# Miniprotein binders against q9h3h3: the designs that were tried, part 232

Target 1, 235 residues: q9h3h3
Amino acid sequence: EDGFTAEHLAAEAMAADMDPWLVFDARTTPATELDAWLAKYPPSQVTRYGDPGSPNSEPVGWIAVYGQGYSPNSGDVQGLQAAWEALQTSGRPITPGTLRQLAITHHVLSGKWLMHLAPGFKLDHAWAGIARAVVEGQLQVAKVSPRAKEGGRQVICVYTDDFTDRLGVLEADSAIRAAGIKCLLTYKPDVYTYLGIYRANRWHLCPTLYESRFQLGGSARGSRVLDRANNVELT

## First folded at step 18 (miniprotein)

Design hS13
Fold by ESMFold2-Fast, scan of step 18:
Structure hS13 (fold): chain B 235 residues (1-235), chain A 80 residues (1-80)
Amino acid sequence: as target 1 above (235 residues)
Amino acid sequence: SETIEVTVTEETSPEEVAEEIVKALEEGAEKVRLTAYGREAIERALEAIFIVAKRLGYRITVTIEKEDGKTIYTISLEKE
């Protein structure tokens, strides 16, 4: 927590999405090139706005790996935003179910597992594990933020194509754990990001749908997953 | 230590199974075990579990086991 407002966080996210991305695209690049690419662009060293002596001289918004089967579909984000404004004016209840229905109607279905790590070896190691899982086909797509000028934690985002496909979300968690990741994970549907749902939002909604905690030896899954909205714990 | 066994198939109604599970748990069943074969059946079992959680209004714990190509979900009520 950097003390930034939801508006500031949304503006930074938009700027990052619009700036150039460093992409390893497994649809067009042989898997054998991945290790060299990871060595060239470790996320702890790639700077957000470019610096002499970093791997990049120009701004980088995200570092991403696309899986061989990756087929992007963002849905109708503009229609979603218009419907959201209408919903807020209508007096209808704003609930997780209402947002789910809005997302389904506008085909804004993607979501992501988030992990926040300090710049350094552990971040770079975690990203390498995730990137390999994407290229090997266990995950579909992932991205990691570059190092910010102000410092602070960096985020790895591991995407699934449909947050309403509970099995798919859980399979992604299992694949992240199999890649050696042991830190706390939270799952956020992209609809919440587009509509500005963060912690302490006006509607008192939980900003994430799932929380995953690593468990060694006690769980068949390798993790304990809590669905906060429906109050279900999966182990 | 009553455990209720339920088989979920690609033709199972999640709403009907959820109603059956809610009644069993409210009548004192300690565990409900759902067995599913294949992705569509597994999806229907998960849907039923989440309907159950919504209807009960408190946290439920679900353990997941895999045996011989089948997925087994065991619903247990959390200690209060």
Scores: ipSAE 0.423, ipTM 0.788, lowest interface PAE 2.2, mean pLDDT 85
Fold by OpenDDE base, second read of step 19:
Structure hS13 (fold): chain B 235 residues (1-235), chain A 80 residues (1-80)
Amino acid sequence: as target 1 above (235 residues)
Amino acid sequence: SETIEVTVTEETSPEEVAEEIVKALEEGAEKVRLTAYGREAIERALEAIFIVAKRLGYRITVTIEKEDGKTIYTISLEKE
């Protein structure tokens, strides 16, 4: 039972989005500098508030890596929220299909694979693998949360441009697995975050569309991906 | 165990593919193998699989293989 409500974690994530980010931008920085940057700012040592002795002296919301093809497009989040409020007042049934249509209409299509890891070598190693995959163009953008004072798990987010593009979502999973990541992955559309749809929401919507489990051997992707909405396991 | 092969083309609707899969399974096929060439056929194959899953009402397992520019989906019913 991660004692923090999904709402609290979301509020913390939103607050972190407003603080300065440590960014490696592959569009402007040579790939040869990545290893030095990773060594300077290991996620397990970067602190949320810039604690004494940390690599950062100032608060850091996220550590991020942008790939060469990265273009920030958030879509019409305000229009999405207004349409969502109108939908709630209409009394119409709210389904995953409804959310998908809202996302498409407002061009809020981004989603992310999430992994939660304890601070330490495994986290830093996982992050280094992901960061390299982003810089090499196998992934577009990723971010990792800094170390909190209270400890706890850090989250790595690996983004895809379109959560409705199932092939793109699966390709990102494959790239994450190829980077040596073996932990459980969950995929969440950003639209669910913007609309405040968390675990145990009143609409009984599952905010996780996909789950990826590492598989040893035989599968070309090195994972089994459960499509939770369709109850299909992809191997 | 008889594996039924279905080729998915850009001209085949996901619904038609789904009907063929369901028919094959009803006829006692243990596995159905979908072969898709190109991105559109892949998307159609996946959509067909989801239609099948919805119609059956239980979880299905799909193995994905890539061979010689084609994507192969092998649908199997998890024997609980």
Scores: ipSAE 0.035, ipTM 0.559, lowest interface PAE 2.6, mean pLDDT 86

Design hS14
Fold by OpenDDE base, second read of step 19:
Structure hS14 (fold): chain B 235 residues (1-235), chain A 80 residues (1-80)
Amino acid sequence: as target 1 above (235 residues)
Amino acid sequence: SETIEVTVTEETSPEEVAEEIVKALEEGAEKVRLTAYGREALERALEAIVIVAKRLGYRITVTIEKEDGKTIYTISLEKE
């Protein structure tokens, strides 16, 4: 009975947040070294716990690439959380507009395009495309989860600075598509993660603001982007 | 204590699973049984559990069982 205590999973997630990141920082590392770095640390082979025979001997929380324009700004997450608790206690209606306003007020505006891919060549190829787009300045920052022992899908996160900037969100989608990625993409604001807004939440809020589907022969963007909150196609 | 079953498919995001877990807990479930079909679903389930644990401030115990080629995760929440 290999009971994993979710203290182990929460400690693993906290430990994963505390685990070393494999980072390529384009601000300090020449772009010419990217290919060697990608070859050294293919996401499908980098293991979360540094398994024997993996490229990493130590635990890795994330593999990340930082672009030249990357500036970490998390905003006031603590103030956001406090305001969220107060809002819940008030019994006021909670809407996507409420969450947007909270995010703006506390400057928690980051969001990410998410893609889930099985470990293997397709994942590594997708990651290489994204990493190149980040280093070339088409994207600002991206990360990919390491391979779990149990396997399963790895997630690539491509960040945008402002989920309220529809054009910026769409530009990132276009850059991802230009990198050759054809899978389904979902866009999630970080505020939704911080406030614990997930699917089937008690407020019936959709945690995904946008969905991007690849389209062959479509518009110049190569995708259809759906605003899920309004059920409107943007592209 | 009523065990609520949550099915995790390859189409279910960790966030969806997490909310189903939260919903189950809000409905008074002390235990949530996650049924994951395949390795990908399992990873999603695990991610969901972590999300829930962090969100609710609960000590979570996960029991992993294999039944008929399915991985069944039984999540027990203990209030710290």
Scores: ipSAE 0.014, ipTM 0.219, lowest interface PAE 8.3, mean pLDDT 81
Fold by ESMFold2-Fast, scan of step 18:
Structure hS14 (fold): chain B 235 residues (1-235), chain A 80 residues (1-80)
Amino acid sequence: as target 1 above (235 residues)
Amino acid sequence: SETIEVTVTEETSPEEVAEEIVKALEEGAEKVRLTAYGREALERALEAIVIVAKRLGYRITVTIEKEDGKTIYTISLEKE
């Protein structure tokens, strides 16, 4: 609700992206090595800025797993930024639909399911499940934040290549649930991240497109997914 | 006053499906079942569902079932 919080979150995200990453890359590393790598780098123990007592002495921005078929495509981020500046200057309404069109025009299509968990066994267990799903081919790529200096929740990000592909977004949710994840998930397109749209944005946009809640039985889907922009609930 | 069945194919327009659904619901159907075969038909059915929600102007609930290689989306009107 505080504008300072939104600015702080954007600065933290940029710093993490620029710092070194710990990566398990299934394109070049045998799947049999994953369990040893997960044991070496549990996210609850990897520190954001390094600590002699942790697995890392140097800063780590993200811990990531790349699937065997992972092929990154960030689109035209430069063109997106230029179009965003023009849009803000134009006086045109800034809406989810307008941002969707900017993203499509500039091929900035990736997005991610987010889950926030406290440091500890449940975080490490959830990350291990997600990492195995990536290496086995059910998900494309995932990242998890290291432990923050002041503590607080860590985030697991599970990416899809096209946020406009509704089926692909829903298939990723199903794969996350099949990996044993029961916590709240929200889906955010990367275009919102590039443009700095967080909880307390000045345009009052919801920072996420979908919300997934685990169902405790009686649903063909196994989760209740709300499409926030289109007002459709899938069960 | 009953359940209406609609089949979605790879060649079906989402707008055409949405018009059929809205008409059925406006004429008193309690449920509309969309049967889709294959991924592209599934995507077209989801697009149609979004158009329906926008046309109705309130939240719609869709249940998903799988049967013999096809996916069935069932649209139900809100109970309140």
Scores: ipSAE 0.452, ipTM 0.795, lowest interface PAE 2.2, mean pLDDT 85

Design hS15
Fold by ESMFold2-Fast, scan of step 18:
Structure hS15 (fold): chain B 235 residues (1-235), chain A 80 residues (1-80)
Amino acid sequence: as target 1 above (235 residues)
Amino acid sequence: SETIEVTVTEETSPEEVAEEIVKALEEGAEKVRLTAYGREAIERALEAIIIVAYRLGYRIVVTIEKEDGKTIYTISLEKE
């Protein structure tokens, strides 16, 4: 109902994308250099706008690790945005199915598993595990937000290339769990990010497609994955 | 198979980049790759892309990549 939160989050995301990124690119950098890079840039210490006592003197939008097989494909984001504007002015219903169709039409297929952690050892340890999985080829690409002024939770994003490929989404979840991650995970298609679908959006859409919860014993995969729209377990 | 490389700086004209993108694509290039370093260069690259897509009406696909502080936009015509 309140559009303020969606506008605020979209503005922050755009600013972060436009600012410089700290990148470990496994396509051009030996894997043996990863541990030193992780020690130099722990996400709990890298500040969003730079300050004395942090590893960075300049603004940092994201800290990212690119796998050897990373091949970016953002699709037709501009065509997606134009079609979205047309859909809104048409008065037709805005539903998960309509957004999925826009994403397919414009090849905006990537999505991400999200985890939110407080600044500190647990965040840095989780990021190190994810980064190693990316460099070793179990995941394709990931990024983590830098520390905001007063703290608050930081986000780790682990990307898959096609949110409509359920098996690929589940394999990414399995690899995240194998990396030692035990916190709640939610999966969000990038089309929702580009179109400003966040919590409390004006269309009352669920902002994520899947939820993953760590499970001790009883589960062969180490987690339970729920399709949030259909309220069905996938694992 | 052919990719045309364009470097965008703080001094680059968005209109001139837009013309170069259109010329390359119309002459059969598969991709045009814009490399921008820093916020002002990124803004100019994005403005050129907006001109191509919205003022000139081309249906394009844009891939975005970040590398060592550089932003790379790879532009191709939408597959029919």
Scores: ipSAE 0.000, ipTM 0.117, lowest interface PAE 23.7, mean pLDDT 80

Design hS16
Fold by ESMFold2-Fast, scan of step 18:
Structure hS16 (fold): chain B 235 residues (1-235), chain A 80 residues (1-80)
Amino acid sequence: as target 1 above (235 residues)
Amino acid sequence: SETIEVTVTEETSPEEVAEEIVKALEEGAEKVRLTAYGREAIERALEAIIIVAKRLGYRFTITIEKEDGKTIYTISLEKE
């Protein structure tokens, strides 16, 4: 059962990455065009495999917004994968610390805050807020999944360039909260994605590194952020 | 032959494609390539791949290519 779930998620992720993306690229497109683009491609209406009745007739893997200063992490993914095979063969314990060290050694440092929302107005509103924060420079890059055939929750991914930079991770969380998002957020380093660490993984690792819960105190808005690997509160 | 070609359409049974993939790989094929045209065919190809992943008890690799309105999934059993 666990192997089935992991393979299912890996196959879906690969297909989404390979299918066309709808991208608003603030590096080459004026910020004034964002509102029209968001109205044209609300994620609750963009279908995963296309539909003549939706904004897209062809498959869409992801809907993404690139910030003006966005520069992709060029880390050594091939070296990471080779080291991962060696680690598994060595019989050494597979732990969050070991994976962190592999990521640092191979400069695969990017990660993402994940939020899962049902298709509808709240998803589209949350995505619009995130997209504006990206174009305005408070976030670097984000993407949202299109609507699946049978429905189910869609995911917004908000990327940071270095999962070991706790201040940067917390600043991204703050920007997400400032966009009006109150749901549970979890943070996943891309090294976990490249190495296939999903729910029910064989190493019994938590698939996310940080967790953010919205908290309301008087008129103050904020969140409680936990380091799940070490079970330590960061805020 | 080293590679088995399978075309997936909106009428193709995911279970039948999964059976064909598993049988081909177990009988020594290096690769099975699924070519899917359009949204329904892509969904059926993905369902077949999920069935294969569940049924095979050994490592395999999936590669995905897009070309001229079609999506190609190549399934390969990893060498020991």
Scores: ipSAE 0.000, ipTM 0.113, lowest interface PAE 21.0, mean pLDDT 77

Design hS17
Fold by ESMFold2-Fast, scan of step 18:
Structure hS17 (fold): chain B 235 residues (1-235), chain A 80 residues (1-80)
Amino acid sequence: as target 1 above (235 residues)
Amino acid sequence: SETIEVTVTEETSPEEVAEEIVKALEEGAEKVRLTAYGREAIERALYAIIIVAKRLGYTITVTIEKEDGKTIYTISLEKE
């Protein structure tokens, strides 16, 4: 499923971004309305293409919550893509450092903590916790995928504005843990997403910069964070 | 590319097996294969998997196979 799978994932991601989003925007909507919105649109019930009997009659690409301070900045994605094509045709080595430099040059700095959960109560509960943290100002912005027709896991994405700001990335992890999340988290810069680089890629690049694991001790609160690139424990 | 083999017995701690699974996956193992023989060992292997699944929140895939009276659980990180 090498080339076919990669092209399929890129096409599905593009379609989701282009389709309508269900958004709770804390910049314009009172925080008191969040609980009703979460009850109306639980991600385990919202369908990707709309179905009779689901909360949505029309396609939904993403379910998102914007914090009060949210100011989107995607950088120069077109310039990034042009530079990427030039790099590939140049024959120069493609390394994590080269991609980091392309991202910085084109101001494509955002990244995200990812968690994958099966449809059901645990997904809806995790999303509600994340959404409340966003509206309360502990996180900036988050989104969750709707339920696919074929089933399978759904993804919650929690964004930070600069993947090169290690402290900001770690602060987001702490806020996710404080929201009651106990599953494995992986952190991916958006530059890899814009360039279509996934876990299995021909350049052997690891798109994951950090992993966060909840501690197994009964009274332990927090996480262990690993820097995947340098193989160093940060917490 | 690497598979780590772990044998679970009726005296094996599920918590210790869970830590071993997590450590192997953190160190880049593609798969962790648990082999259990007998009901008590199977229960302990399953309990370890429950601990790991609770911590990892369904980020893992588990396949179950029976071979020569043994139960084999193969654990891997779910692909995007």
Scores: ipSAE 0.000, ipTM 0.096, lowest interface PAE 23.6, mean pLDDT 78

Design hS18
Fold by ESMFold2-Fast, scan of step 18:
Structure hS18 (fold): chain B 235 residues (1-235), chain A 80 residues (1-80)
Amino acid sequence: as target 1 above (235 residues)
Amino acid sequence: SETIEVTVTEETSPEEVAEEIVKALEEGAEKVRLTAYGREAIERALEAIIIVAKRLGYRITVTIELRDGKTIYTISLEKE
């Protein structure tokens, strides 16, 4: 039941990862070129499967910006998946702590802040702000989904290197808020994505570790952040 | 005293300061303020806060303030 939904979402995610990406790579491209690149590829107009009327004629899986200091490290995803299958047949309880241990053992530590916005000016403006923060060094890497469904929301993902580094996760949230983002943010470790664990899963695990809500005139952070796993609200 | 002050450094034991905080709150302290300077101290302060939340068994709210390059975390049992 929930397995079918998770399999469908996993298949869509895999297809997007395998299709070509539009990348602004600040490691090899001057920062002065960013504004022209953003104007050429606004995410509200880039289509998932290509269209003569859009900026792309061919499929695009993701639109991404890599920071100058970005060094990708996905860890041992194959070892993680093998260990996950062994865990499911072992009879050990499957809990957030068990997944955290599995992720640490296999060095699959990355995670991401997610924001969902409808196609349009607000999405493109939010993405431009995030992209500038990445190129300026306040964030490491980010990507945004192309337009796949008419009327459907698109997602901006802002990555951190280590979901177990609480301060790093919180610093990324602050940088997102400093970039002018005011919408709801949720944080998800990539280990949940690699293992196909979504909102409705048979282990009743919550894939979201943090939620961030904009708060003007409150915290020095610019946001109220709920650590869902530990029941701590930072404001 | 209604407010307890705790300085967290890179040498602070999160477990020991968490126990101190829990006892202070259980004995009627309304607020506990943790002051940290630098990344290592901040990480230890956050770990202590998480241990406190686990020991109390319910959601706690922590107010964050920046002053003179220091990060100040205030744990309060009073609702807004």
Scores: ipSAE 0.489, ipTM 0.811, lowest interface PAE 1.7, mean pLDDT 85
Fold by OpenDDE base, second read of step 19:
Structure hS18 (fold): chain B 235 residues (1-235), chain A 80 residues (1-80)
Amino acid sequence: as target 1 above (235 residues)
Amino acid sequence: SETIEVTVTEETSPEEVAEEIVKALEEGAEKVRLTAYGREAIERALEAIIIVAKRLGYRITVTIELRDGKTIYTISLEKE
């Protein structure tokens, strides 16, 4: 009776926190080495557990590229969580504006464009485009999930420093589109992640602030960006 | 044995994941595989498993071991 072994998931959780990241850091590594690094570690072939025949022999949590201007700053996540708990206990209404204010107060302002792609050439090509854009300074930082054993979709995350900076969010979308990516993009603030705000949450908050759809034709941005909270097109 | 894959993303709630797992099991899946990318997704996956285990009447045992400087969590599900 191959019982549902939650063991694998717990091991994956711990492994992911302990799993090394494959990082290309443009601050320390010449940009000329990027193509060789991308060829060595194509995301579609890098396996989460270091499967036999994969380019990685050890488990990999993420594949990441850091730009020249990348500075890791997560803000006061602990203070944010404490304030969130207090807010929930207060019974006060929780709105997107409330979350925005909490994020600002605790300096937890990072957010990311997300894209989900099947393993394969399209994923690797998209990742290569993003990685180049990061190294060229058009984007700050990006990461991609390794291939799961079962071939599920991989996620590329492209970060922005401030989800409240609408222009910065839109510029990142434009850079992603300029890299040749045509799939659906969703933008999620990290504060929503840290506070456990997911789909179908009890507060009816949309965890996605923006949606970007590729548009064929002469708009300078090549995308249509929708503000999901207000249901307004921004472009 | 058809392994049903459930992808845990940063957008899915543990409850939604749990519902997908239960549905897969009800559909006769012998194995449900959760794919989670990154700490948050894994935490969600674990929460989903806890929800499922409670719904299905499983006893959950969590063991924490330090092995080679790594913390290893083992979650065992036993049908009560």
Scores: ipSAE 0.028, ipTM 0.313, lowest interface PAE 4.6, mean pLDDT 83

Design hS19
Fold by ESMFold2-Fast, scan of step 18:
Structure hS19 (fold): chain B 235 residues (1-235), chain A 80 residues (1-80)
Amino acid sequence: as target 1 above (235 residues)
Amino acid sequence: SETIEVTVTEETSPEEVAEEIVKALEEGAEKVRLTAYGPRALERALEAIIIVAKRLGYRITVTIEKEDGKTIYTISLEKE
């Protein structure tokens, strides 16, 4: 049922893109204002559709922090979708490799580390750590879902600009761990999201490329990362 | 106890290094250490590791160490 909850939460998060976002933008706002902003908008208390007792009276889709050097580039999503339709009718195998090539051709390269946490102080603490890492330049951009009435888990998304840059993906994992995060992380390229590839898809594709688990002691990385597609564990 | 040492440069072929690693592991090497200097060499070493994993069909573990401007990837087989 955990996988059932995660799938439902992912669908809800996609719907949130259409609603207003609460954004701390370090490109235009001094870093000294971050702590006050985090205190005003703790994600465990910001409600998805607004409530009189919450920090927001109106709907909030996402709570986000943009780093000073953040430069969004979503690529050619329209061209990606057209090419995907052509691929599905071509008889060519649909594999992680063909999706990777499609993403590269259309410059749809962004991806994200995901963590799912129950509403509460641990979520708020984790988000504050991630937000500070973004504003300090150790991460580029992150967002967190608001609290849903259903009482489900909330998701923190930490983005990298190029999922094919394996070193960059691993550096983001290290920065997340350095921020004090100890929960399970999974990495999903945005190309899978744009093409509607989730758990139990008909092409039997794993929707995540990497899994990161906290490791006490041992490696200099602070985590062990499994590359799921290639069956390589990095420690 | 048998460890094979390989140096990776920005001009190194990932395919050639992967072939060398696969041969060493199949011939009973316990570990293979890849030493890379600079970002492009690191990328080539990681590409070689991925090719190795695909050819072997076994789970491989890679330990990453940084020493004096070089990065060392140590490859070992996890027999599980």
Scores: ipSAE 0.208, ipTM 0.695, lowest interface PAE 3.7, mean pLDDT 83
Fold by OpenDDE base, second read of step 19:
Structure hS19 (fold): chain B 235 residues (1-235), chain A 80 residues (1-80)
Amino acid sequence: as target 1 above (235 residues)
Amino acid sequence: SETIEVTVTEETSPEEVAEEIVKALEEGAEKVRLTAYGPRALERALEAIIIVAKRLGYRITVTIEKEDGKTIYTISLEKE
């Protein structure tokens, strides 16, 4: 909404991915150190560029927590991009099903639940809940953007290994809700990011596959999950 | 074949950089080297590269080198 082009947002994300990360790795660091790490690097105070008085002196792209079961696998992103270019050149219709098939073929299956929060206590509390859930093995990996601008929202990303595994996506939503998160969640496959498919793209593809809304007194999951592609409630 | 050097700063327009890159490559430059100074310039350079990739239909190879305080992008056309 801030008038930034899709290219700008992509560049910002790529730049963040390239800058140093503040990582808590549960594979190598005892879980007992998590609280001290969270206190040292609250995401509302960690600055993107290492501003004076921030807990970081150097630029930070992301703050991340890796679970014990975390294994980085991005798949064949280059092959995916080449196939996507060939598809565009072919003039064949491009559908969500086409993108799903491309993702499967190239093993680019990761996706993420996204939540946007204003800097402050609510963000830091939400992040602490997510980080704990990751360290406890309820989630595999999560990251949060550092504070970039005054008043700018920060994003927490909670990853799942396979966006085509509907059950896994729903289990992650449940874990996020169990961590006390009540805000709107949107789920995006990483394949859409790698292919530069953003809002208002020329193919009219919705980059958000699922939307989760918190519901009091609802099902054991505490949320309603909408499949946006089919306009069907899953939960 | 001459490598064209382009410096990217925090004040540099990504669109202008993209135009310079495209022009250089179309004029027969084998490589264009972008030097981005600082993290904000990195973002600007990446945006420019994304614009170029879209304009040229991804027929470019980009190599990235990080040095202290700067990032160097080398863009080349894939020779068929």
Scores: ipSAE 0.156, ipTM 0.652, lowest interface PAE 1.4, mean pLDDT 86

Design hS2
Fold by ESMFold2-Fast, scan of step 18:
Structure hS2 (fold): chain B 235 residues (1-235), chain A 80 residues (1-80)
Amino acid sequence: as target 1 above (235 residues)
Amino acid sequence: SETIEVTVTEETSPEEVAEEIVKALEEGAEKVRLTAYGREAIERALEAIIIVAKRLGYRITVTIEKEDGKTIFTISLEKE
């Protein structure tokens, strides 16, 4: 049903991607400028559609930090979307395996660790930690959503290049924990996002591959990571 | 770990509560906790849960508890 389904969520995500982004690009901006930029644009105060009382008067879709070595590689998203439409009309089964195969074929391999936090100091502090890790080279790229009208939770997305590279996904989790992040993290491949597949999808696909929970006591990784598809804890 | 608290009354729209539940879960909330006072509020909370599970197709776990005149529904995504 319109307004409640994955299609509604996909439309909102597309609007955010199309609106202007506030970007700190470490490839062209000295790292010494980061703290001033973070102070100017705390995500708890940047509003989605602009407000005279906020840092922005115009819409902002995302606030992002690009690392020094960041090289965008979203693959062939157009080819992926065309193949997805063909798959849907073919009557063939739509499974996690078929989505993974389409992603590999079109080199749409990126994915992201997600954390959701209420607007406020804790969100701004978490974002600053992630942004510094990106600029210092421990993470490649990250973004955070601006504040929505109703004051719901905001999301920090920390990207990895290849969701099929389990070790790379786990290394990003370790870097997030090393940055001081202690909240629940979930990992989702971008292929699901590009195709508009969220938790309420008609194919009953789970777009979340991993969960990470902070573990007090300083495990070697600082966290416990669960492979949700197989329901096994990764060592 | 975030729990979102929602109070349901005899005037609460089940469709609006269902949308709020879905939004919270999609944004990564661990739990959404519905507190209902009285029969009509309980019925509206149940209708919202049915909308989330049946109409919108979410796989959810619901726990129900009674606490001195209140009925509390705790909703989370079913673990796979």
Scores: ipSAE 0.000, ipTM 0.114, lowest interface PAE 23.5, mean pLDDT 79

